# Designs tried in a protein design chat: VHH binders against Protein DOG1-like 4 (DOGL4). Part 108

Target 1, 232 residues: Protein DOG1-like 4 (DOGL4), of Arabidopsis thaliana (Mouse-ear cress) (q84jc2)
Amino acid sequence: MSKMRNLVEEKFLEFYESWVIQLELYLHQLLIAHNNNTMSETELRHLISKLTTHHKAYYTAKWAAIREDVLAFFGSVWLNPLENACSWLTGWKPSMVFRMVDRLRKSRVVLVEAQVKKLEELRVKTKFDEQKIEREMERYQVAMADRKMVELARLGCHVGGESVMVVEAAVRGLSMGLEKMVKAADCVRLKTLKGILDILTPPQCVEFLAAAATFQVQLRRWGNRRHYVTHS
Short names: E, the ipSAE of ESMFold2; O, the ipSAE of OpenDDE; V2, 0.75 times the mean of E and O plus 0.25 times the DockQ between their complexes.

## First folded at step 12 (VHH)

Design gc2 (from gb9 with S100D; framework vhh_6qgx_2; at its last fold request DockQ between E and O 0.91; V2 from the best seeds 0.84)
Fold by ESMFold2-Fast, scan of step 12:
Structure gc2 (fold): chain B 232 residues (1-232), chain A 124 residues (1-124)
Amino acid sequence: as target 1 above (232 residues)
Amino acid sequence: QVQLVESGGGLVQAGGSLRLSCAASGFTFSDYHMAWFRRAPGKEREFVAAISWSGGSTFYTDSVKGRFTISRDHAKNTVSLQMNSLRPEDTAVYYCAAGDELYLPISADEYDYWGQGTRVTVSA
């Protein structure tokens, strides 16, 4: 049987594949800038702007798609199983970016005391916002397991206009709740990214963005190659 | 309704000082980067200085670095440009701009809102 994709899944799959290709091109430019010091501060700022605009374009496309079908982002067809397993509310976990910052220190990135303090303050705020969303997600999951939802799911298997309408209304309500939670998580992601970039110097921003993009690209490649590792 | 209103322009002699101010309304000021651009007679709009949404990062064009200082006041919703050691080549209409990009923009195309400008004339 051929696999059928819904319109949202097809459209976003096409978008995401091209988006990742462009991310790899920007990563190449970031690594060149980091390795040879040939760029002025103005040139570095333009490069950082290109990549951050690229990330913003992802969220613009994502928010349009989740408005139509938020469930497409849970177990996404454009992500491999490893990428899906590493997802927190349909994307990267916001606090994870601070691990990228910590890894930069191993590359002789010199952070001044004021930057360290601001990054720690941002990390604490990010974890607080993250925990708030996690509590809302837990409450949502408990509500999904509620006996009434179980009964509605059972009724959805039977023909009957009234039962079908009640189930459809419930599913729409659940989807709206998920959309709100996903947008809240994405807002924390964008605010965290915006905050880190504000604290770092342009060369440090290049190194940070290169580390983040490298992780994202490699995670995709590792997941795509898992069957070769199994038989090697 | 978003509005940016510049003030503080005028005529000054070379070596003098002026302080430009921009009052912002109609948006969440603390979420927006603020910048000053200028347009000299017969020339295109040029970047002068920018300050990030938090006030933690600033950037200046080379020709004004060390002479101009950009600052912001979140309580008053204002951005200011202190201009010292003014030169005849600083003569221009100065524009205030606001943008909400993830990274501090330095290109005019990345700013969403613009003031009407305030005129600065520096005599020889």
Scores: ipSAE 0.779, ipTM 0.902, lowest interface PAE 0.7, mean pLDDT 87
Fold by ESMFold2, look of step 13:
Structure gc2 (fold): chain B 232 residues (1-232), chain A 124 residues (1-124)
Amino acid sequence: as target 1 above (232 residues)
Amino acid sequence: QVQLVESGGGLVQAGGSLRLSCAASGFTFSDYHMAWFRRAPGKEREFVAAISWSGGSTFYTDSVKGRFTISRDHAKNTVSLQMNSLRPEDTAVYYCAAGDELYLPISADEYDYWGQGTRVTVSA
């Protein structure tokens, strides 16, 4: 068992537990703002910025951690099995966010025609970027499975030192490729979020962020099966 | 090297107009929110106006609403502040700022890059 791998997992587990607790505190503030007609636009914008800063802090910590051990983020110890099963390249799938916007539109938010058009344009771009990443991931998988690797694995069964060196190079190549893909996926996530928040009004942004935080908190609690709370 | 260079400041009579300009270089202009802040003598820097990276969202401090208009030109990589119906209280050094936050910032600490400032003096 590698000491670095254990250290990365330990550090990020501690970080993530604290990060989710803070997210839930911000969710409380979002729900109050959602139900309160007396908040000024300035106050709403400050609250939204706290949430977006909190989300950026997650990615800052994540990108530092994947530099050391990207594999820790595939089947993470800080996530329950349901959270891990819902991951697309170590996080939420960017296109899923539009389903949340659509559900809010049907029940809570009223969007003007210009907003709807801009959201559709963003949805198409986001899907295109997702598909590009998926194709790139497939290319990495094919490259790692090529005949040269199989030939070297056969040699490894009968030769020690040279086989270890080849395996180490292959693992380094895989890790570098996965890090690149995870960062690309995270960039699509961030650009999608940035685009949505630019299109929505401040009250609509509060509703969206509250829904997103509620989903994340509920997914964690439901997957843990220990205790359920509702933010009614 | 990232640079934000303000211009268009000067002396103007109350009720007059002035247009500030900010030329941006060294970063992908269309990815950044742009804002104007100002600092009056003896005061801290305060928010004036901001425009989102796409140009689709703007926000103004209450004291300038209806009088100031922020705009951006992606072809020229410039942000402008049209200042109408100027008052002596608008006297300040005006700073251009750029930030790549997820949400259009209105706090100075959320902006990464700053210009040197351009002085606006509004006489009675």
Scores: ipSAE 0.732, ipTM 0.883, lowest interface PAE 1.0, mean pLDDT 85
Fold by OpenDDE, fold request of step 19:
Structure gc2 (fold): chain B 232 residues (1-232), chain A 124 residues (1-124)
Amino acid sequence: as target 1 above (232 residues)
Amino acid sequence: QVQLVESGGGLVQAGGSLRLSCAASGFTFSDYHMAWFRRAPGKEREFVAAISWSGGSTFYTDSVKGRFTISRDHAKNTVSLQMNSLRPEDTAVYYCAAGDELYLPISADEYDYWGQGTRVTVSA
């Protein structure tokens, strides 16, 4: 049984499907670049720039959409249940990408001491920022259960009259908070990514981005197979 | 408003040196990659050098490698281009550019803000 979708959901679903297709194309190019070792530094940089621009485009679209309906992203219909289960504030958890960085160390990639140090500093900062966002998010979530809302829930008064106004006001307040938190989370994601890419060499960036994209694409595929969903 | 103001251009003899400077204002300087482009007479604008938002990464076009050095000062919101061993073919209007892409771009279309340019003339 399919859930009825609103306009924001439908529009973003269409966008995301196209976006993922393009991501897969870039992933293919990254893998070729990684395995062939024939590309010049200039070519690698262009490839990296194309992919990162693609990622930036996602957030541009996302931020436009969340201004209209941030709640749509907390029930993201464009994601399968497995993808949703792995989501942190409507996206990937920033600190998890360091697992991809760690992979580089195991794949004959030599990181110099200066890189290791910078990566560790970035890791610490990223984790700190995540925790800060989590605390603030908790505040908004708990605030939804204020005195009025709890009383309405207790009485079962959720339809009609003043009760509707109270609920709508509460939802609006929550939505504003959620939008703020989602944007904050996205900023941490982007800063983390930007930081990693600044630390790594172009070949290392290609490997890192390939690993990250592979994980994203495979997670989607695994989830689709598990739930008998087919996406292009 | 965003402003990029170049300075340091002028006339110099072949083999000489110049230091270009670009003063940035109106945006968060530390978030932006900075670059220098140039346009020679009768030619299209071309990439010269770029420096990442942190200053930790740089990239140069082949023709200037070993001769030019790009740097930035976060305290002063400036980016500089030290040009040594100048050649007549380096004659151009040099432009400062700023971009906020996730990765250090080397294409002009990936930079958001541009200066008015400063003229560099290298005589034979």
Scores: ipSAE 0.895, ipTM 0.954, lowest interface PAE 0.5, mean pLDDT 93
ESMFold2 (binder alone), look of step 13: mean pLDDT 86; pTM 0.873
OpenDDE, look of step 13: ipSAE 0.888; ipTM 0.955
ESMFold2, look of step 17: ipSAE 0.713; ipTM 0.883
ESMFold2 (binder alone), look of step 17: mean pLDDT 86; pTM 0.873
OpenDDE, look of step 17: ipSAE 0.880; ipTM 0.954
ESMFold2, fold request of step 19: ipSAE 0.730, 0.731, 0.720; ipTM 0.883, 0.887, 0.877
ESMFold2 (binder alone), fold request of step 19: mean pLDDT 85, 85, 85; pTM 0.869, 0.871, 0.865
OpenDDE, fold request of step 19: ipSAE 0.891, 0.893; ipTM 0.955, 0.956

Design gc35 (from gb9 with A108P; framework vhh_6qgx_2; at its last look DockQ between E and O 0.93; V2 from the best seeds 0.82)
Fold by OpenDDE, look of step 13:
Structure gc35 (fold): chain B 232 residues (1-232), chain A 124 residues (1-124)
Amino acid sequence: as target 1 above (232 residues)
Amino acid sequence: QVQLVESGGGLVQAGGSLRLSCAASGFTFSDYHMAWFRRAPGKEREFVAAISWSGGSTFYTDSVKGRFTISRDHAKNTVSLQMNSLRPEDTAVYYCAAGSELYLPISPDEYDYWGQGTRVTVSA
């Protein structure tokens, strides 16, 4: 059975498709920059800024959308099942990006001691922030089965139109909580990214961002091969 | 209200030094990259120097490398530009700017807030 998409899902799906296309273009540029080393520092910085601005644009769009329907992002019809399975609170898990950083250390990139130290500090902080959010999520999920929700479920079995209104109100309340958590998670993502980019040199940033974008694009491709996703 | 207030500009002879300062208020200073731009007579505004939100990274336009130093003080919410070995071509109105981008930007359109500027004149 095909899942019915609401307006928020449709709009964001369209946005995301375009966004991914642009991401792939940037990825191509990053790979060129990384492999040829022909760009000046200024040029690299411009490229990095373009990509990071692109990422910021995603969250701007996301946050606008979640204000309307945060639940849309807990089903993310614009993602394939593999992408969804790898999602943490509607996006990439912040601590995951440190794997990308680790990749740098295994490549031709040499991180100086000061960078390694700062990255470790950032990793610890990121983990802490993730755990904090996860605890809140757990609390939230447990609370979903509170007396009120149980009563609502009971009423739903015996009441018609009035129960629908009550359910909608309850869902709104739940959605507000979810929105807060999603935003919190996104903040951790953005802060983590911002931190990493601050620690790395421009060439290292290019490599990092290329790795991250490659992973994202490949994950999508792999998932699409397994599960055909109809977009648009 | 967001404010960036520049100071320290003035007249100086070639080879001299000036220290510009910018006092920031009305936003979370520690979350913003800070930069200096300048506009010379008859020219467009150009990037001079930038410092990341943490202060851990800086970037300079080529013409000022080795002569200018950008720094920031989180306790005082200030950004400074130490200008040494000044040249007549450094004559300009210098602007302080704040940006909240993920990466330290070097384009003026990537900065959110601007000061009114302070005039630096370097005589031959």
Scores: ipSAE 0.873, ipTM 0.947, lowest interface PAE 0.5, mean pLDDT 92
Fold by ESMFold2, look of step 13:
Structure gc35 (fold): chain B 232 residues (1-232), chain A 124 residues (1-124)
Amino acid sequence: as target 1 above (232 residues)
Amino acid sequence: QVQLVESGGGLVQAGGSLRLSCAASGFTFSDYHMAWFRRAPGKEREFVAAISWSGGSTFYTDSVKGRFTISRDHAKNTVSLQMNSLRPEDTAVYYCAAGSELYLPISPDEYDYWGQGTRVTVSA
């Protein structure tokens, strides 16, 4: 249990550190593309695809880890001060990405009216999907707060009889439900990102992805200094 | 079961037009980018055109830009390629492809599903 959770957390954090290092390399390429006007649209699209494939790889690794132990993602790594802002199922609330888009619009990215309308429609859809997940989260809030007590009850029970079977079934049911909800939340995050990338032009996508990568790299550096880690 | 079925190929004189169609089934069509690739005799598949999952973004290889138009119909789960001003160099087997990547792919290895292809021959 505790050993399995530590192993899953450690393996994922090891992956995450390597993943961020590669993201730094892509950030360098994005900054070159942003500052230079020599890349063809085909070349730009290849760069964007490499970066978005890298983002998909993050979720592939996360989902593999969640399949092993979803409760590890509700454990010690996510109990830090940032967890209160990220109580939303192991990550940033999907609609927060629109704050980054809004910031870029004010400073670096010029959007036409058709793009603005499509982004607002996407924001509304993302908020609606978030609200559906938030309602389901309320059913599991007690489980998050009491996971420590449930684990101690499992360790304290003797094998055999109805009491052990009932506790084990409850833990399996909770874990299955939480895994489904975390994946649903990740699907909202991915659909929102996919929608933004579809609305923006390739140069605008480079601006957006460069800003996202810059923020992610800075969060990792802060996490290393203060022993915190957050997700994109 | 996922299926992509192309139609509309055939023989046509240079300067003529053809409209290819691809019927999709077995997956949520609105979640997938759609593309056309082609393979000329003795060559590898090359990218022709793509349209994003929403229909809001398109991309064309330089040699067909301005002559070919890709479109999709979510009610019929079809993607089409209108090919105008055809040239002998457009002679190839044309393949319909579907992919679920985050960003509209232009490389064949980023597409999950492929049709059997439809032959287009453009005579001088």
Scores: ipSAE 0.691, ipTM 0.863, lowest interface PAE 0.9, mean pLDDT 80
Fold by ESMFold2-Fast, scan of step 12:
Structure gc35 (fold): chain B 232 residues (1-232), chain A 124 residues (1-124)
Amino acid sequence: as target 1 above (232 residues)
Amino acid sequence: QVQLVESGGGLVQAGGSLRLSCAASGFTFSDYHMAWFRRAPGKEREFVAAISWSGGSTFYTDSVKGRFTISRDHAKNTVSLQMNSLRPEDTAVYYCAAGSELYLPISPDEYDYWGQGTRVTVSA
């Protein structure tokens, strides 16, 4: 709830707004580089590095924040409802990023067969890692319904002495479990991004990052305009 | 605990060849990009060559393209630089570096770990 924002939510909201503004500036530079094809390989590599450093900065800030309050990232107040509806374990679903890669097949910079094979191998591995995390989340949800947890929840209805300590310990354990799963999902995201960038040439990296950033920015704009008629 | 140990430097005549090697320990080698940088007397550290964490991507500074080849061996945790057709301007201390960035870095500030350096002298 926006009216009851905690300190973690307030601080990350400020961070995220600034982070998105900088992402849009980098997107502008990527689109210029993609359209003009006049930059040297060294210049393209520096631009790609700026974007990837920017993404790493997001995860550095996120992991610091989830250590304090992981639940702030489930239904985040800095994201609009459309962005939240499209989230998988507090972020983008790793396998979906390959849809951005598919655009490269029809671009000015066409993928060669060796790259297509490596990308398909990475896609399969990413999907496997993703499914492993989904199974862990399912086990977590099932564990919350076991007899012992149900018993602890009943104790939480009574504020006083012994029951407060037992409930607090259980809640701490649940939060630590969620933090572990969110970090695991983020590691799959970063590994997938690192893998794609390793396979692509610098011009293809620019096109891929531009496509991904464009989608992220447009999704935010679409969600922010949900109370207006788009074509009135 | 992290160590990068370089070897293979020496004195060679112009047109000659040298192979530099760097042995890595104390980190998960296969997760790190590896690079060679060099520093000539009175100069700043400059980029020479880099190889990505997977070995699938390489990048060279223009002055060494076609003459130098970077490679890595994941079984031995080593990165190598084969230097052919050496020129007097290649004279420098050569440094091995390891970096954890998402994209193959080419700036020294983007590398996490550095070797002690190995001296290469190319006589005219």
Scores: ipSAE 0.770, ipTM 0.901, lowest interface PAE 0.8, mean pLDDT 87
ESMFold2 (binder alone), look of step 13: mean pLDDT 85; pTM 0.874

Design gc36 (from gb9 with A108S; framework vhh_6qgx_2; at its last look DockQ between E and O 0.95; V2 from the best seeds 0.83)
Fold by OpenDDE, look of step 13:
Structure gc36 (fold): chain B 232 residues (1-232), chain A 124 residues (1-124)
Amino acid sequence: as target 1 above (232 residues)
Amino acid sequence: QVQLVESGGGLVQAGGSLRLSCAASGFTFSDYHMAWFRRAPGKEREFVAAISWSGGSTFYTDSVKGRFTISRDHAKNTVSLQMNSLRPEDTAVYYCAAGSELYLPISSDEYDYWGQGTRVTVSA
């Protein structure tokens, strides 16, 4: 049987499908810019700004959606199983993007020593923030099985509508905590991205963003080949 | 309340120098890119210079490269524009702007907050 989707899932699915299409268009432009090296710095900056604005739009939409139903993002019906499996707190793991940066160091793009140092500092900070969130998530998950929740669960087995209402209220409270954590994770993502883009030159940014977008698009393609996902 | 207050404008002879300053308040200064724009008489507002949130990256319009220097002071929540070798064509009202985009923007529509401007007049 097919999983029934709620309104938040349906709306975000539609949004995400369109968002990915636009991402692919930007990726194409990034690849052209990267391979031709004919664009001016101004043109490159405009292209980078367009893409980063696109990413910011994703989080704007996401944050609006999670206010309604944060749990929808822990299932993420708009993603295939492979994408979901690679997700950390409903998105990409911030520390992962430094692999993309490492790719730059192995390519024709040369990072100067000052950049390398700054990137390392950022990596350490990102890792620290990431771990902090993970610890909070662990604590939160353990707390879910607190005395109150266990009691509510027990009552739910023997009591009718009133008990259900109490449980729903408790779940809403838990959801609020999850929302905070998701937002915290997203903040680390955005800060990490913002930091990387600040350190890299425009051509390096183009290469980095192209690599990241390529990885995202390919991961989706690989997952779709393994597991058919019905969209729309 | 968000405020950007420019200062340092005035009359200067061609070849002279001015230092503009913008004092920011009402927002987390360290999270925002800062920029200078200018509007000459009868012309549209144009980008002059920008500095990233960390101060690690800067960008200049071609006409001011080598002459203007943008800097910021996180302790004082200020952004400055050192203008050297001024030319009559630099005559304009200069505006300070703040933006919170992920990448250092160079378009006016990508900035969130604006100052009232300070007038710079360069005489021949």
Scores: ipSAE 0.868, ipTM 0.944, lowest interface PAE 0.5, mean pLDDT 92
Fold by ESMFold2, look of step 13:
Structure gc36 (fold): chain B 232 residues (1-232), chain A 124 residues (1-124)
Amino acid sequence: as target 1 above (232 residues)
Amino acid sequence: QVQLVESGGGLVQAGGSLRLSCAASGFTFSDYHMAWFRRAPGKEREFVAAISWSGGSTFYTDSVKGRFTISRDHAKNTVSLQMNSLRPEDTAVYYCAAGSELYLPISSDEYDYWGQGTRVTVSA
């Protein structure tokens, strides 16, 4: 992990550490609810809402931080290398969440035909939205390589006062585009989650959220122990 | 800008029926969960029924389950509450609410927009 952090990185590291601790507490509640079928539908819905509110709070904090420094979210100091390696545009890949739903369906969750149809429709929509973002990212990457990066290399040979202004404008344009793409990806994540939770019953939502939180916690724990040496 | 306008309230005798309607404008209707809350005189506002943004799921408080039906019409941007087998205890001002949370809310603090309410009076 980096030993040198700017203000955005320091603030978000503090936030994220607290946020993960609270997620682990909610995971404990989800596992109790999963193992104890005496909870009322109202109680299950309240628990589900706590989890979704917690996730919404993460994105609220993230989007505020991205306005100051979007690059902090690419190779984040608050994530271990395994967590960073598993990121798609600063987070989980929306289409891959359906693999978790499929796994639950094959093991312990019975879905009726209407739910299966709706989940398939959502999967197709999610994949389409992902591909749209990937095409936009490719366009920005090509523009960097073709126009601005060549211009920067040429300016590096003949540096002057006007070249600094051109470079700064190009960097600002690319940074704004990157911020927009990260927020678009987050919106696909939130829409996908919102759709899944609407299709599943409250007990099924508890199982799904428990599986998702378990995966996130295990990825953090495994990455910290198996592939990462503690620095200093 | 955002407007939720309830209609359909009135006086009805016990055992009767009413249909409440809420017309929504100023936001993307299909992105919002819709709900009905009610407030009896001297009491706090309480949850009655909710329907998810897609219309795919609903939830009702126990005292109205089986008697009330919430529905939404995405073409007309309306949400409705069909109220059957009315009881004097259902007497209240009924409020339409809209929220954009990830999961269908049942608590009033999770709803962003509120109507002015429509009065329902159920006589013995």
Scores: ipSAE 0.724, ipTM 0.882, lowest interface PAE 1.0, mean pLDDT 86
Fold by ESMFold2-Fast, scan of step 12:
Structure gc36 (fold): chain B 232 residues (1-232), chain A 124 residues (1-124)
Amino acid sequence: as target 1 above (232 residues)
Amino acid sequence: QVQLVESGGGLVQAGGSLRLSCAASGFTFSDYHMAWFRRAPGKEREFVAAISWSGGSTFYTDSVKGRFTISRDHAKNTVSLQMNSLRPEDTAVYYCAAGSELYLPISSDEYDYWGQGTRVTVSA
């Protein structure tokens, strides 16, 4: 229902704006920590934990919202068009995060051979998990064009109580399929993040998280500053 | 359903060694970080040592670093704490904990499941 959809969108928009403001505050702390040699390992671990808890809070809120209206995330009103253009199944593409990791190989906090090996193993696993989801998405899209689905769409052109019920059941089935796929993609994202942080030292975790947050914040700023002509 | 059962506690003389074990059941052990916390009578729980879900990362409180070693066995669903060069101030009830956070937690409020504890007494 449009009324329920509008409410979900409005609530998540309010949540996301606050979440981004807090992300920028954590980014400032990460950048200070990266340039500061006086922080203990315990202090760095607490800072990393604050940011990872913040990311987990995003997924908690997202999963509650998609339970109500998953389609809100395929046309996210809280994201600008550039952010939406860079999305893969309603979020960042898991394998792309390794580009942030590759930056660490050229940083002041150099990776040792054992870490490089573990990161490459994780990259391969992440790519396999990602491809598995892409195959599911392909099967889902092909099923949309299946003969039975085409017939249900034709039935939707006939106004009547029984026809309406059949079409509504089909739409609910489509939404449930998308919800499962989005959650599966989010699980790959969280496993990938958890894996990277497990391999990296605390200073490397700070640098990685700072790079990722910087990219996210800058992408939002670039998209918000886009030039366009409005006609009245 | 979820259970963490500690064992290996006891009485030992200063300078001695003890190995604590924690048997986990009712959850996917390999997805959880594992930690040891301790509590002296009348005090709050104190962090001792943690090992990440993969076993690839460990962290120790300064007072036990170099003396204690945390390890895990995914085939047996166990986490262990090898305690060497024990001191009277190590006397406490030792608790096993399991946590699902994205980053290896070192705070008690970030752990989901807890054991009943095993007592360690170190005599001078």
Scores: ipSAE 0.779, ipTM 0.904, lowest interface PAE 0.7, mean pLDDT 87
ESMFold2 (binder alone), look of step 13: mean pLDDT 87; pTM 0.892

